# Designs tried in a protein design chat: VHH binders against Putative glutamine amidotransferase MTH_191. Part 11

Target 1, 304 residues: Putative glutamine amidotransferase MTH_191, of Methanothermobacter thermautotrophicus (o26293)
Amino acid sequence: CGIAGVVYKDGKLHSVGADMTRMLHALQHRGPDSAGFAIYGGLGLEENDYLLNIEVKDKPGLLDMVKETVELVSPIGSDEVIPSVENHIIYRCRITLESFSQLKPLIMDIDSIDDVIVLNGSHSFEMIKDVGSVLEIADRYDTWSKKGTHAIGHTRFSTESIVDRYHAHPFQSYIIPDITVVHNGQITNYWKIREPLERKGHIFETNNDTECIVHYVADKLASGYSLEEALEQSVKDMDGPFSYIVGTPQGVGIAKDQLGLRPGVMAENDEVFAVASEEVSLREVMDTSEVEQISPGEVRVYEI

## First folded at step 1 (VHH)

Design x13 (framework vhh_7z1x_3)
Fold by ESMFold2-Fast, scan of step 1:
Structure x13 (fold): chain B 304 residues (1-304), chain A 121 residues (1-121)
Amino acid sequence: as target 1 above (304 residues)
Amino acid sequence: QVQLVETGGGLVQPGGSLRLSCTASGFTFSSYAMNWVRQAPGKGLEWLSGISGSGGSTSYADSVKGRFTISRDNAKNTLYLQMNSLQPDDTAVYFCARWGTEGYLRSFDYWGQGTQVTVSS
C-alpha cells in the first residue's frame, strides 16, 4: 500500500486532484487493486450542505429506493451517477440537513438497503475511492480537473480480504466532521485501542485498522487535543508497524510508529508541503533535492 | 420532554436469557440511532450495541457478539436487547441511550435510568 499528502501553503485553490493523481500513480507498484482520494477546499458547499457517495448494485429499482430514502430526510439539490466496475454504480448527491447530527442516522438508514453501501458523507472534502488502478479511477471521476487547497490519498494492495470500495482508504469518522485517514501497516494492539472508543459511543462498521485510527484521532480532537498532540499520543498508544496520514479542513498530518518499518518521506518549499511513502511521489509535485526521511515515532503536521 | 424507560432486568442463572425493553417518548423515535450501554459494579460504562433509525444496520461489542441481539419496533417506540448465554460477568446496570448531539460532536445525548441485571448461581 502507498500513502500521499500535499498542501499548498497559500490556502488558495490549486490543481490538487491532478497532483494527487500523479503522486499515487508513482506509488502504483505498492497497491494496484484500488485507490482513494480526499480532496479538501474545492467543494464549496453551503454551511448545512453535505455530499454523499453511495455504492449501488446496478439492479432495476434500487437507485430509486436509495433516492426515496434520502428524500425522507432531505431534498436532493444535485446528483450524479458514475458507472463503476463489477455491475455497480456510484450515486453522488448533495443534501441539506438541519444539523450534522442527522448525517450518521441517514447513512445507517441508506446502508440498511440490500446491495447498497454508503461510502461516506462530507462537507469540506470530496471523497473518491474505487476498485481499479489510479489512472482508471482518475479518468472515471475526472480527478485531473479537481481543485482544492490540499489532498490525501492511498493505493491499496489486497492481502487477506476481498478488495471492495467500502474498505478502501480514506476512512472517515462522524464524531468530528471531515476528518479522513489513509494508512499503511498494522495496529497490533487493535482491541486495546478500540474497546475504550466503543465505551465512549463510537460505532465501528468494520474490523479494519484504518477505521480504528480515524476514530482514535477524531476522539482526541473532540477532547480538545490539537492535531499534532493527537498524532503524538497515537504513536505512544498504538503498536505498529504503521504509517498514516490524517486530512482535516485545516491541513494534513503524518505519523510513523516507533519501530519505523513502514516507509515515509517529506519535502517542502515556500509553496508546498508534501509527504508520501516514497521519494518518487514527492517529485511529482515539487522539484526538490531536499527530501527528509520520517524517523521512527515522528509526527509532522502542516495546517494552512 | 424526551424520556427513555428500561424494563426487563432481574436475577437470572448463568446460561439463562433475558429480554430488555426501552420505551421512548418525546421525540421522533425512527429518526434516531439507539444504543445499549452497561455499567458493572465499580467499573466504567461499556457500550454494547447500536441500531440505526430504520433498524436495518446493527453493531455489537465483541464481548456480546453472538450472544446479544438488538432490535426495535418503531410503531411501538420500543428498543429491545435479547440477551442469551448470560454469564456472571454480564452483571450490570443496563442503559438505553439515544445517539445524537448538538452541532458536530457526536455522543449519547439522552439516557434512561437503567435496569439491573444480576447473573448468579
Scores: ipSAE 0.000, ipTM 0.146, lowest interface PAE 17.8, mean pLDDT 83

Design x14 (framework vhh_7z1x_3)
Fold by ESMFold2-Fast, scan of step 1:
Structure x14 (fold): chain B 304 residues (1-304), chain A 121 residues (1-121)
Amino acid sequence: as target 1 above (304 residues)
Amino acid sequence: QVQLVETGGGLVQPGGSLRLSCTASGFTFSDYYMNWVRQAPGKGLEWLSGISSSGSTISYADSVKGRFTISRDNAKNTLYLQMNSLQPDDTAVYFCAKVPRLGTWYKTDYWGQGTQVTVSS
């Protein structure tokens, strides 16, 4: 798997979709099966608006059922259909909710429809994840034209015979809004981390390590930790080998486990902070000889 | 071999209507999302409308929404575009495009030859 993150330090909109596409394409050898993006700062949604991404099997009446389910809770402000592979579409719609706490129940209602899976719901980021190569997904979703202040991304190698969209990275937690994670590796003490989070009310849909990481980070942030503090504590609590990147509305962080067996590098200049699995990814967004290896147990964060 | 043949273009007056057809052969038409796109003189390609493999999901560009209607007949391997309330700036060559299973309309290897639509008095 490959992971990457990029932040423009001026807090203005830049072509981060194109940047992330190039960064992930440079990592394509690490994972050809699926790719995903979380692009922050470019949606420009009104305060109570959210964007849903919904996987729908292309069959008569099913999309109408999805729309009817959404309309019980919210008017649909704008929507679009993105054709995908395996006779499926991705339905994207903008909705308005009275509070963030209504989002998770709506997602569960939509997920109850057969052959329908909600991939995510967000306010501050646009999630794009699908089956295929980075360039196929970039063309399908037009990531080349996407603007934002920062982005994280992932390219996946699946050891299973079937690659599915829901298990593609990034993963999101609904305890607090707009926290995303991409990761490479394994958490070997998985159940020691998961069990306390479940007792606190986190709902797990998978046994995926990435989901466990995003719940952990979201829990720490909700408890008053800074992003840097949350990542530093995760390195102490979680056993690797792993590396992961977190996206928040404020920025990006990377953490590497104490064993240091999964790669992670960073580069920084006056304009850009970038992190990735490999140096070739960093060179897609900056011209620098100052690439730094992230040491075992180390955390790096940039917040705008 | 894949083949897409557009018909139905011609000269129409502003406010008029035309129906375009695209006949497909050489692939399983019912497995693919299909698009209509156009190219006006001196301009790039503009996506107009798309329809899913089953016909259940349809989308339109804002410039044609409410005026154009896409449809398909999988039994006849034919894609249609009904164009109403035509305006002079609808003048273009109209293409149907097969969307690859793993790609988008603008990356497709198989476009029709196109059919010319001219809207003028």
Scores: ipSAE 0.000, ipTM 0.195, lowest interface PAE 16.8, mean pLDDT 83

Design x15 (framework vhh_7z1x_3)
Fold by ESMFold2-Fast, scan of step 1:
Structure x15 (fold): chain B 304 residues (1-304), chain A 121 residues (1-121)
Amino acid sequence: as target 1 above (304 residues)
Amino acid sequence: QVQLVETGGGLVQPGGSLRLSCTASGFTFSSYWMNWVRQAPGKGLEWLSGINSGGSSTSYADSVKGRFTISRDNAKNTLYLQMNSLQPDDTAVYFCARDYSKYEFYSMDVWGQGTQVTVSS
């Protein structure tokens, strides 16, 4: 797997979809079989509007059931069907909710339908994750044209006959809006991190390390920590080996465990902050002469 | 069963070279990323180098870049670390470690017992 993140410091829209596509394509040797993106700042939703991405098996009547379930809670403002592999489609729809607190219950209702999985629901970012090479996904979802202020992404190698789209990175928590994580490695003290979070009311859908990281970071942010403070505390609390990147509406952060066993590099100039698994990814968005290795236990954050 | 065994350590003079080998058994070696990690006496683990399942991509820690070369022979189920221009501070136990089979850099779940490298006259 490869991870990458890029932030434009001026807070304006840039071609971050194209940037992230190039960054992830450079990491294809790590994971050519699936890819995921979280692109921030370009979605342009009105207050209380959310974008849902729903995986639906391509069979008669099923999409109609999904739409009916959504319409019990919200009118559908706009929607789109994107064909995918393995006899599945991705249904995207824009909805309006009275509050963020209605989002997770709606997702659970939709997920109750057989052969239907909600991949995400977001306000500030566009999630794109699917089976295929980076360039196949870029063509299918038109990532080249997508603008934003910042993005994070992930590539994965899989030998399985069907890739689990739901468990692909980026991963999201619903405790606070629009926090995403992409991750390389393992949390070896997983149970020590998860148990207190469950006691606080976090609901875990998987036993995946990436989900644990998202819940941890979301919990710290909800408790008043800055992103930098949350990541600094995570490298003290979580045992590696890992590296991960967090996306928020305000920016991007990268954290590397105390042992430093997973790769992570960064480059920064007056215009751009970029992080990735490998230097080759950074070359796609800036001059590589300023590349820095992220040290064990180090955290780097840029917020607009 | 599932096992990694390092060999090739020993005493070497400063400025010398040494080649470490790591032999894998009990799993499909060609499906995994492999890493070299070392531990100097009284210190923590230091990651040195990684190589993808096919051998086409490698990465190195700054402390060893330009001096060490990682490679693999999937037909022999063997990982190598060629160490050149050795210095006294390269003295450590060297471990090879396997990353999860289905995804690059997912986790290190199998470790060898280590091989001692001592750089001294």
Scores: ipSAE 0.000, ipTM 0.153, lowest interface PAE 16.0, mean pLDDT 84

Design x16 (framework vhh_7z1x_3)
Fold by ESMFold2-Fast, scan of step 1:
Structure x16 (fold): chain B 304 residues (1-304), chain A 122 residues (1-122)
Amino acid sequence: as target 1 above (304 residues)
Amino acid sequence: QVQLVETGGGLVQPGGSLRLSCTASGFTFSSYAMNWVRQAPGKGLEWLSGISGSGGSTSYADSVKGRFTISRDNAKNTLYLQMNSLQPDDTAVYFCARHGEYTLFGQPLDYWGQGTQVTVSS
């Protein structure tokens, strides 16, 4: 698996979709089975608007049922259908809610429809994740044209016979708005991290390490930690060879475990902060020979 | 339309066992964490156990830890609670419940079954 992140320091819109496409394509040898993007700052949604991405099996009447379910809660402001593989489509729609707290209940209502899975709901970022190579996904979703202030991304190598879209990275938590995680490696003390979160009231939907990371980070942020503090504490609490990147509306952070067995590199100049699994990825967004290896246990954060 | 239907309740002697089942319909069962909750006569709701959508993670209240086991069969859309070493204090109506909006506070359960009565008495 490969991970990447890029931030433009001026806080203005840049071609981060194209940047991330090139970064992830350079990492294609690490994960040919699926790819995902979280692109921040480019949606330009009004205060109470959210974007939903919904996986729908391509069969008669099902998309109409999804639309009817959404319309019970919100008018659909704009929508589109993106053809995908495995007899599925991705339905994307813009909705309006009174508060963020209504988003997860709506997602659960939509998920109640058989052969329908909500991949995400967001205000500040656009999620793109699907089965296929980076360039296939880029063509399908037109990532080349997408603008934003920053982005994170992932390429997946699946040890399973089937890669499902819901479990592809990025992963999102609905405890606080618009937090995403992409991850490479393992948490070897998974239950030691999970059990305290469950006792605190956290509910887990999967057994994925990536979900554990996003719950952990969301919990720390909700408890008043800064992004840097949350990542620094995660490195102390979590064991195992891992690297992960967090996306927030404010920026990007990367954390590398104490063993340092999973690769992680960074480069920055006056315009750009970039992190990735390999330096070839960094060269896609800046002309640099000044690549830094992220040390075991190191955390790096850039916030706009 | 979401439905949860509990079965398997009844009368048992102290020290006996029962297995409760909850059949789910109207939603993608494997996508939701599920819970067991009970209410004893004259008392409030007590959360007992939870299980993740995949079934790989479980949690238990101290009052039932080591005696009750939660499990699920996603192919059959069915949730189970295996209850061993039953005590008179386990007498209650037992509900299965779907996990609703995720929160760190309060009870985040959105759909409940009708409940099944368990009576532990000689």
Scores: ipSAE 0.000, ipTM 0.114, lowest interface PAE 16.8, mean pLDDT 84

Design z01 (framework vhh_7zox_3)
Fold by ESMFold2-Fast, scan of step 1:
Structure z01 (fold): chain B 304 residues (1-304), chain A 119 residues (1-119)
Amino acid sequence: as target 1 above (304 residues)
Amino acid sequence: DVQLVESGGGLVQPGGSLRLSCVASGFTFSSYAMGWVRQAPGKGLEWVSDISSGGSTGYADSVKGRFAISRDNAKNTLYLQMNRLKPEDTAVYYCAKGRYDLWSGYDYAGQGTQVTVSS
């Protein structure tokens, strides 16, 4: 698997979708099975508006059932259907909620429909994830045209017999809005991390390590930790060979486990902060002669 | 799906030896770097040793000269020969799968096997 993140320091809109597409394509040898993006700052949604991405099997009446379920809670402001592979479509719609607390119950209602999976719901980022190569996904979703202030991304080598969209990175938690994680590696003390979070009321949909990481980080942020503090605490609490990148509305952070066995590099200039699994990815967004290796247990954060 | 199953741990006296084995399945074993990491009681993870697909090896300073990593690609098995064991080697030992090479880090780890060095 490959992971990448890029932040433009001026806080203005840049072609971060194109940047991330090039960064992830440079990492394609690490993960040909699926790819995903979280692109921040480009949506410009009103305070109570959210985007849903919903995977729907392409069969009669099913999309109508999804729309009816959404409309019990919110009018649909705008929507689109993106054809995908394996007899599925991605339905994207904009909704308005009275509060963020209504989002998770709505997602659960939609997920109760057979052959329907909610991939995410967001206010500050656009999520794009699917089965296929980086360039196939980029062409399907037009990532080349997407603008934002920062982005994170992932290419996946699946250890499963079947690759699916739901298990592609990025992952999101619904404890607080707009926190995303992309991850490379494994947490060896998984249940020691998960069980306390479940006792706090976190609901896990998978046994995926990446979901555990996003719940952990969201829990710390909701408890008043800064992003840097949350990541620093995670490298003390989590065991395993891992590295991960967190996206928030304010920026990007990367954490590397105490063993430091996962590759992680960074480069920085006056305009850009970038992190990735490999140097070749960094070269796609900046002219760099110096690349820094991220040390074991090290955390790096850039917030606009 | 990837499976890594460790065995060979146990109780041994200081100065003794143990050989750990890890049987891999669900991927082309010969194409990937493999390694061993350990966790002592109340401490974080510590890298112990790596071996590339081509057979190049690396060792932590704490075990260099005492431990030997090897692989048998025909049997999809990784080994760690541990000699002159010390109480400080007491830990759960995990087999770990690399991505493409030693420098790309690990994608997966097994459930672990307990090694206890005590008189």
Scores: ipSAE 0.000, ipTM 0.143, lowest interface PAE 19.7, mean pLDDT 83

Design z02 (framework vhh_7zox_3)
Fold by ESMFold2-Fast, scan of step 1:
Structure z02 (fold): chain B 304 residues (1-304), chain A 118 residues (1-118)
Amino acid sequence: as target 1 above (304 residues)
Amino acid sequence: DVQLVESGGGLVQPGGSLRLSCVASGFTFSRYDMGWVRQAPGKGLEWVSDINSGGSTGYADSVKGRFAISRDNAKNTLYLQMNRLKPEDTAVYYCATGWYGSLEPDYAGQGTQVTVSS
């Protein structure tokens, strides 16, 4: 697996979709099976608007059932169908909710339909994740044209014969809206981390290490930690080997485990803060000889 | 309309075995992680075991080596094989699938009572 993140320091819109596509393509040897992007700052949604990405098996009547379910809660403001592989489509729609508390029940209602899976629901970022190479996904979703202030991304290598869109990175939080995580490696003390979060009332949907990180970071942020403090504490609490990147509406952070066995590098200049699994990824967004290896147990954060 | 229907509970002697079943409907069962949680008399909910969509399993330390979770995706059914039962395993057992940020499972069955007594 490969991970990458990029932030433009001026807080203005830049071609971050194209940047992230190039960064992830440079990491394609790490994960040929799927790729994902979280692109921040470019959607321009109103406060109560959300974007849903829904995986639907391509069979008669099913998409109509999905649309009818959504329309019980919200008019559909805009939508599109993106053809995908394996006899599936991705249905994307913009909805308006009276409160954030309506989002989770709506997602569960949509998921109740056989052969339908909600991949995400977001306000401040655009999620793009699918089966295929980085360039296939980039062409399918037109990531080259996507603008934003910052982005994170992931390329996945699957050890299983079935590549699952739902389990592709990024993962997101629904406790603290618009928090995303991409991850490389394993948490070896997974249940030691999970059990206290479950005692606090967190409900885990998967046994995926990335979801455990999302729950952990969201819990710390909800408890009043800064992003940097949350990541610093995660490095003390979680046993690796891992590296992970967090995206928020304000910026990007990277954390590396105490053993430092999984690669992580950064580069920074007056215009850009960038982090990735490998130096080749960083050179797609800046020309620098000052690439810094992230040390074991180290955290780096940039917030706009 | 998500439904989880548990069965297989009952009275058993210490050292005995029971197999719980949970029939799921209203969602794409094969793509969701599933689990068992339990509530002993006068206590809170305790996670027991889970199994992800790919078949990887996890267990609470209190049941590890005695319980085995499995799934049959063709039948939309989750199982919990409980061996070498102890009086402290007495609880209502719930089949569950969760959602991030909930205080309680978003979807859980009505539960099945397991009583371990001489």
Scores: ipSAE 0.000, ipTM 0.178, lowest interface PAE 16.6, mean pLDDT 82

Design z03 (framework vhh_7zox_3)
Fold by ESMFold2-Fast, scan of step 1:
Structure z03 (fold): chain B 304 residues (1-304), chain A 119 residues (1-119)
Amino acid sequence: as target 1 above (304 residues)
Amino acid sequence: DVQLVESGGGLVQPGGSLRLSCVASGFTVSSNYMGWVRQAPGKGLEWVSDIYSGGSTGYADSVKGRFAISRDNAKNTLYLQMNRLKPEDTAVYYCARDSGWLYRPFDYAGQGTQVTVSS
């Protein structure tokens, strides 16, 4: 798998969708099966507005049922249908809720419909993830035109007999808004991390290591940790081998486990902070000879 | 029932030290995630430090290197050693336990102990 993140330090909109597309394409040899993006700062949604991404099997009446379920809770402000592979579509809609706490119950209601899976709901980032190569997904979703202040991304090699959109990175937690994770590797003390989080009320949809990481980080942030503190503590608590990148509305962080067996590199200049699995990815967004290896047990964070 | 009783606060000069104690009853400190949070006058709650059942600890950037969290399992007591105190550390300090509630990781808290750093 390949992971990447990029932050523009001026906090203004830049072509981060195009940047991330080039970064992930440079990592395509690491994973051709699926790719995903979390692009921050470009949606410009009002305080109580959220964007839902919903996978729907393309069969008569099903999309209408999804829309009716959403409309019980919120008017649909704008929407679109994006054709995908294997007789599926991605339905994107903008909704308005009274509070963030209503989002997860709505997602569960939509997920109760057969052949429908909510991929995510967000306020501060746009999620794009699907089966296919980076360039196929970029053309399908027009990632080239997407603007934002920062982005994280992933390209996946699946060892499972089925590759699906739901298990593609990034993953999100609904404890607090807009925290995303992309990950390469595994956590070997998975249940030691997961069980306390479940007791705190985190709802796990998968047995995926990446979901466990995003719940852990979101829990720490909700408890008042800084991003750097959360990542430093994760390296102490989680057994690798892993590398992961976190996206938040404020920025990006990368963490590498104590064993250091999964790659991670960084580079920065006055305009850009970038992290990735390999140097070739960093060179897509800056010209630099000053690439730093992330050491075993090390974390790096940039917040705008 | 769950009870947390804080003590050890008081008035101290800048640069001084205080040790806060939190005596727990109704549950075992060594088996739970616990921490310290504080509230300065006119401000919101700020997380200060925590300790996992396994013994791993965390600290807010504002106190890192100056404060140390610890516990005595035999006395079922949580401590916060505060060194090189600054006027900015003036706050009511609360001992807290993870409640298991979504969005409220520290729902069980004592009455707090006042720390005032002033000349």
Scores: ipSAE 0.000, ipTM 0.116, lowest interface PAE 18.8, mean pLDDT 83

Design z04 (framework vhh_7zox_3)
Fold by ESMFold2-Fast, scan of step 1:
Structure z04 (fold): chain B 304 residues (1-304), chain A 118 residues (1-118)
Amino acid sequence: as target 1 above (304 residues)
Amino acid sequence: DVQLVESGGGLVQPGGSLRLSCVASGFTFSSYAMGWVRQAPGKGLEWVSDISSGGSTGYADSVKGRFAISRDNAKNTLYLQMNRLKPEDTAVYYCARGTYKYTWSDSAGQGTQVTVSS
C-alpha cells in the first residue's frame, strides 16, 4: 500500500486534488487495485452542513429509499449520482443537522437498508474512494479539478469486491468531526487499543487496523491532546509495523512505529509540507534536495 | 446521562474576583478535556478557556493573565478562577465537555450568571 499527504502552508485553496492524484499515481506500483482521497478545505459548507457519501446498488427503488431515510432527518440541499463498477452508484448529498452528534445515528439508519453502505459523512473534507487505478478514479470523480488547503491519500494492493469500498482508506471516526486516517502495515496489539475505546463509546464497524488508529487519534484529540502529542503517544501505545497519515481540518501528520519497518519520507519548503511512502511521490509536488527519511518512532506534523 | 452543574457566579464590582465550579457526572471525567464558554446578553457563545485531560491549558486573549482554569479529577470538578473582573466579563458561563478546537459538545450545563457592575 502507499500513503501520501500534502499541505499548502498559506492556508489558501490550491489544486490539491491534482497534486494528490499525481502523488498516488507515482505510488501505483504499491497498490494498483484501489485508491482513496480526503481533500480538505474546498467544500465551503455552512457550520451545520454535512456531505454524505453513500454506496448504493443500482436497482429500482433503492436510491429513493435512501433519499426518504435522509429526508426524515434533513432536507437534501444538493445531490449527485456518480456511476461506479459492478452495478453500483455513489450517491452524494448535502444535508443540514442541528449538531454533529446526529450524524452517526443517521448513518446507522441508512446502513440498515440492504445493499446500501455509508462511506462517510463530513463537514470540511471530501472523501473519494473506489475500486480501480488512481487515474481511473481520478477521471470518474474529477479529482484533477478539486481544490483545497491539504489532502491525504492511499493506494491499496488487491481489492476483489464492491463491499471492499467500505474497508478502503481513508477511514473516519465520528466522535469528533473530520478526522481521517490512511495507513500501511499492522497493529499487533489491536484489542489492547480497541477495548478501552469501546468503553468510551466508540462504535467500531470493522476489525480493520486503520479504523482502530482513527478512533485512537480522535479520542486523544477530543481529550485535549495536540495532533503531535496524539501521534507521539500512539507510537508508544501501538505495536507495529506501521506508518500512517492523519488528516484534520487544521493539517496533516505522519507517524512511524518504533521498529520503522514501513517506509515514510518527508520534504518541506516555504510553500509546501509533503509526506509519502516514497520519494517519487514527493517529487510530484516539489523540487527538493532535502528529502528526509522518517525515523523509527518519529512523528511529523504541519498545521495551518 | 451526562450532567454538568455550574456554580459560583454572582454580582461583583469591577476589579473583583469570583471562582466558578463545575461538578461533572455520568462519564469518566479524567479522560476528557473540559472548558468554559460564555454568552453575554445579545451575543453569541464565546470560548473562554480549556484544559486537557493531561492539564495543558488555553485561554482567549480577552481573559489571558486574569483567568486560570484548573481541574480536580478526584472530585470530578472543573474550576475557573476569575480575577480583575471587567464589565465586559458579564455573561452566563457554561461548563462544556471537550475542546472547541476539534469538537462541539452539546453536553453543557445550565450555566452560572456573572454580573460585573458597580
Scores: ipSAE 0.000, ipTM 0.158, lowest interface PAE 13.8, mean pLDDT 84

Design z05 (framework vhh_7zox_3)
Fold by ESMFold2-Fast, scan of step 1:
Structure z05 (fold): chain B 304 residues (1-304), chain A 119 residues (1-119)
Amino acid sequence: as target 1 above (304 residues)
Amino acid sequence: DVQLVESGGGLVQPGGSLRLSCVASGFTFSRYDMGWVRQAPGKGLEWVSDINSGGSTGYADSVKGRFAISRDNAKNTLYLQMNRLKPEDTAVYYCAKDFTYYGSEWPYAGQGTQVTVSS
C-alpha cells in the first residue's frame, strides 16, 4: 500500500487532483489493485449540501430504488452514473439536508437495500475510490481536472484476489464532518483502541484498522484536541506498525508509529507541504526540495 | 498458509560478510513488498531494509552502503547480503511480508535467523 498527501500553503485552488494522480501513480508498484482520493476545497457546495457516492450492483430497478430512498429525505440537485468494473456502477448525487445529523440515518436507509453500499457522504471533500489502477480510476473519474486546496490518497495491494470498494481508503467519520484517513500498516492493539470508543457510542461498521483510526481521531477532535495533539496521542496509544494520513477541511497530518517500520517521508517549500510513502511520490509536486524521513513516533501537520 | 523460512545466519568476525535467505510460500510472492527487520538482545525491533514488488529498495541509515536486499521471484526467495559487519549488527533477523487492512501478522512470519558478530 502507498499513501500520499499534498497541501498548497496559499489556501487557493490548485490542480490537486492532477497532483495526487501523479503522486499515487508513482506509488503504483505498492498497490495496483485499487486507489482512492479525498480532494478538499474544490466542491464549492452551499451550506447544508452534501455529495453522496453510492455503489450499486447493475441490476434492473436497483438504481430507481436508491433514488426513491434519497428523495424521501431530499430532492436530488444533480446526479451522475459512473460505470465501474464487476457489474457495478457508482451513483453520485448532490442532496440538501436540514442538518448534518440527518446524513447518517439516510446512509443507513440506503445501505438497507440489498446490493447497495454507500461509500461516503461529504460536504468539504470529493471522494473517489474504486477498483483498478491509478490511471484507470483517473480516467474514469476525471481526477486530472479536479481542483482543490489539498488532497490525500491511497493505493491498495490486496492480499486476497478481490478488493472491495467499501473497504478501500479513504475512510470517513460521521461523528465530525469531513475527516478522512488513508493508512498503511496495522494496529496490533486494535481492540484496546476500539472497545473504549464503542463504550462512548461510536458505531463500527467493519473490523478495518483504518475505520478504527478515523473514529479515534474524530473522538479526540470532538473532545477539543488539535489535529497535531490528536495525532501525537494516537502514536502513544496505538501499537504499530503503521503510518497514516488524515485529511480535514483545514489541512493534512501524518503520523508514524513508534516502531517506525512503515515508510513515510515529507518535503516542503514556500508553496507546498507534501507527505508520502516514498520520495518518488514527493518529486511529482516538488522537484528540488530536500526530502525528510519521518522518524518513528513523529507527527507532522500542515493547516491552512 | 503463509510460510517464511529464514537461513544464512551464524557467527562471523567484524568486517566479515553473511548472506541471509528467506524462502516464501503460501502467497503470490512477486506481488508483495518484502523486508528484513532485526532485534538485538534486550532491544526493540529495528527495520533494516525493504524491497517492493517492482524492485525499488530502502535501507536504514545504520546499514546503508553495507547491506544489499534483493529478490528472486522465480524462486520465491528474498536475500540480504550483509558486508562489513559490525558488532552492532548482532541480532535475530526476521523476514517480513507486507500486510492488509483486515490484519495479517506483520512484520514477522518467520522464525528468524541469528547473526552474531564477535566483538
Scores: ipSAE 0.000, ipTM 0.182, lowest interface PAE 15.4, mean pLDDT 83

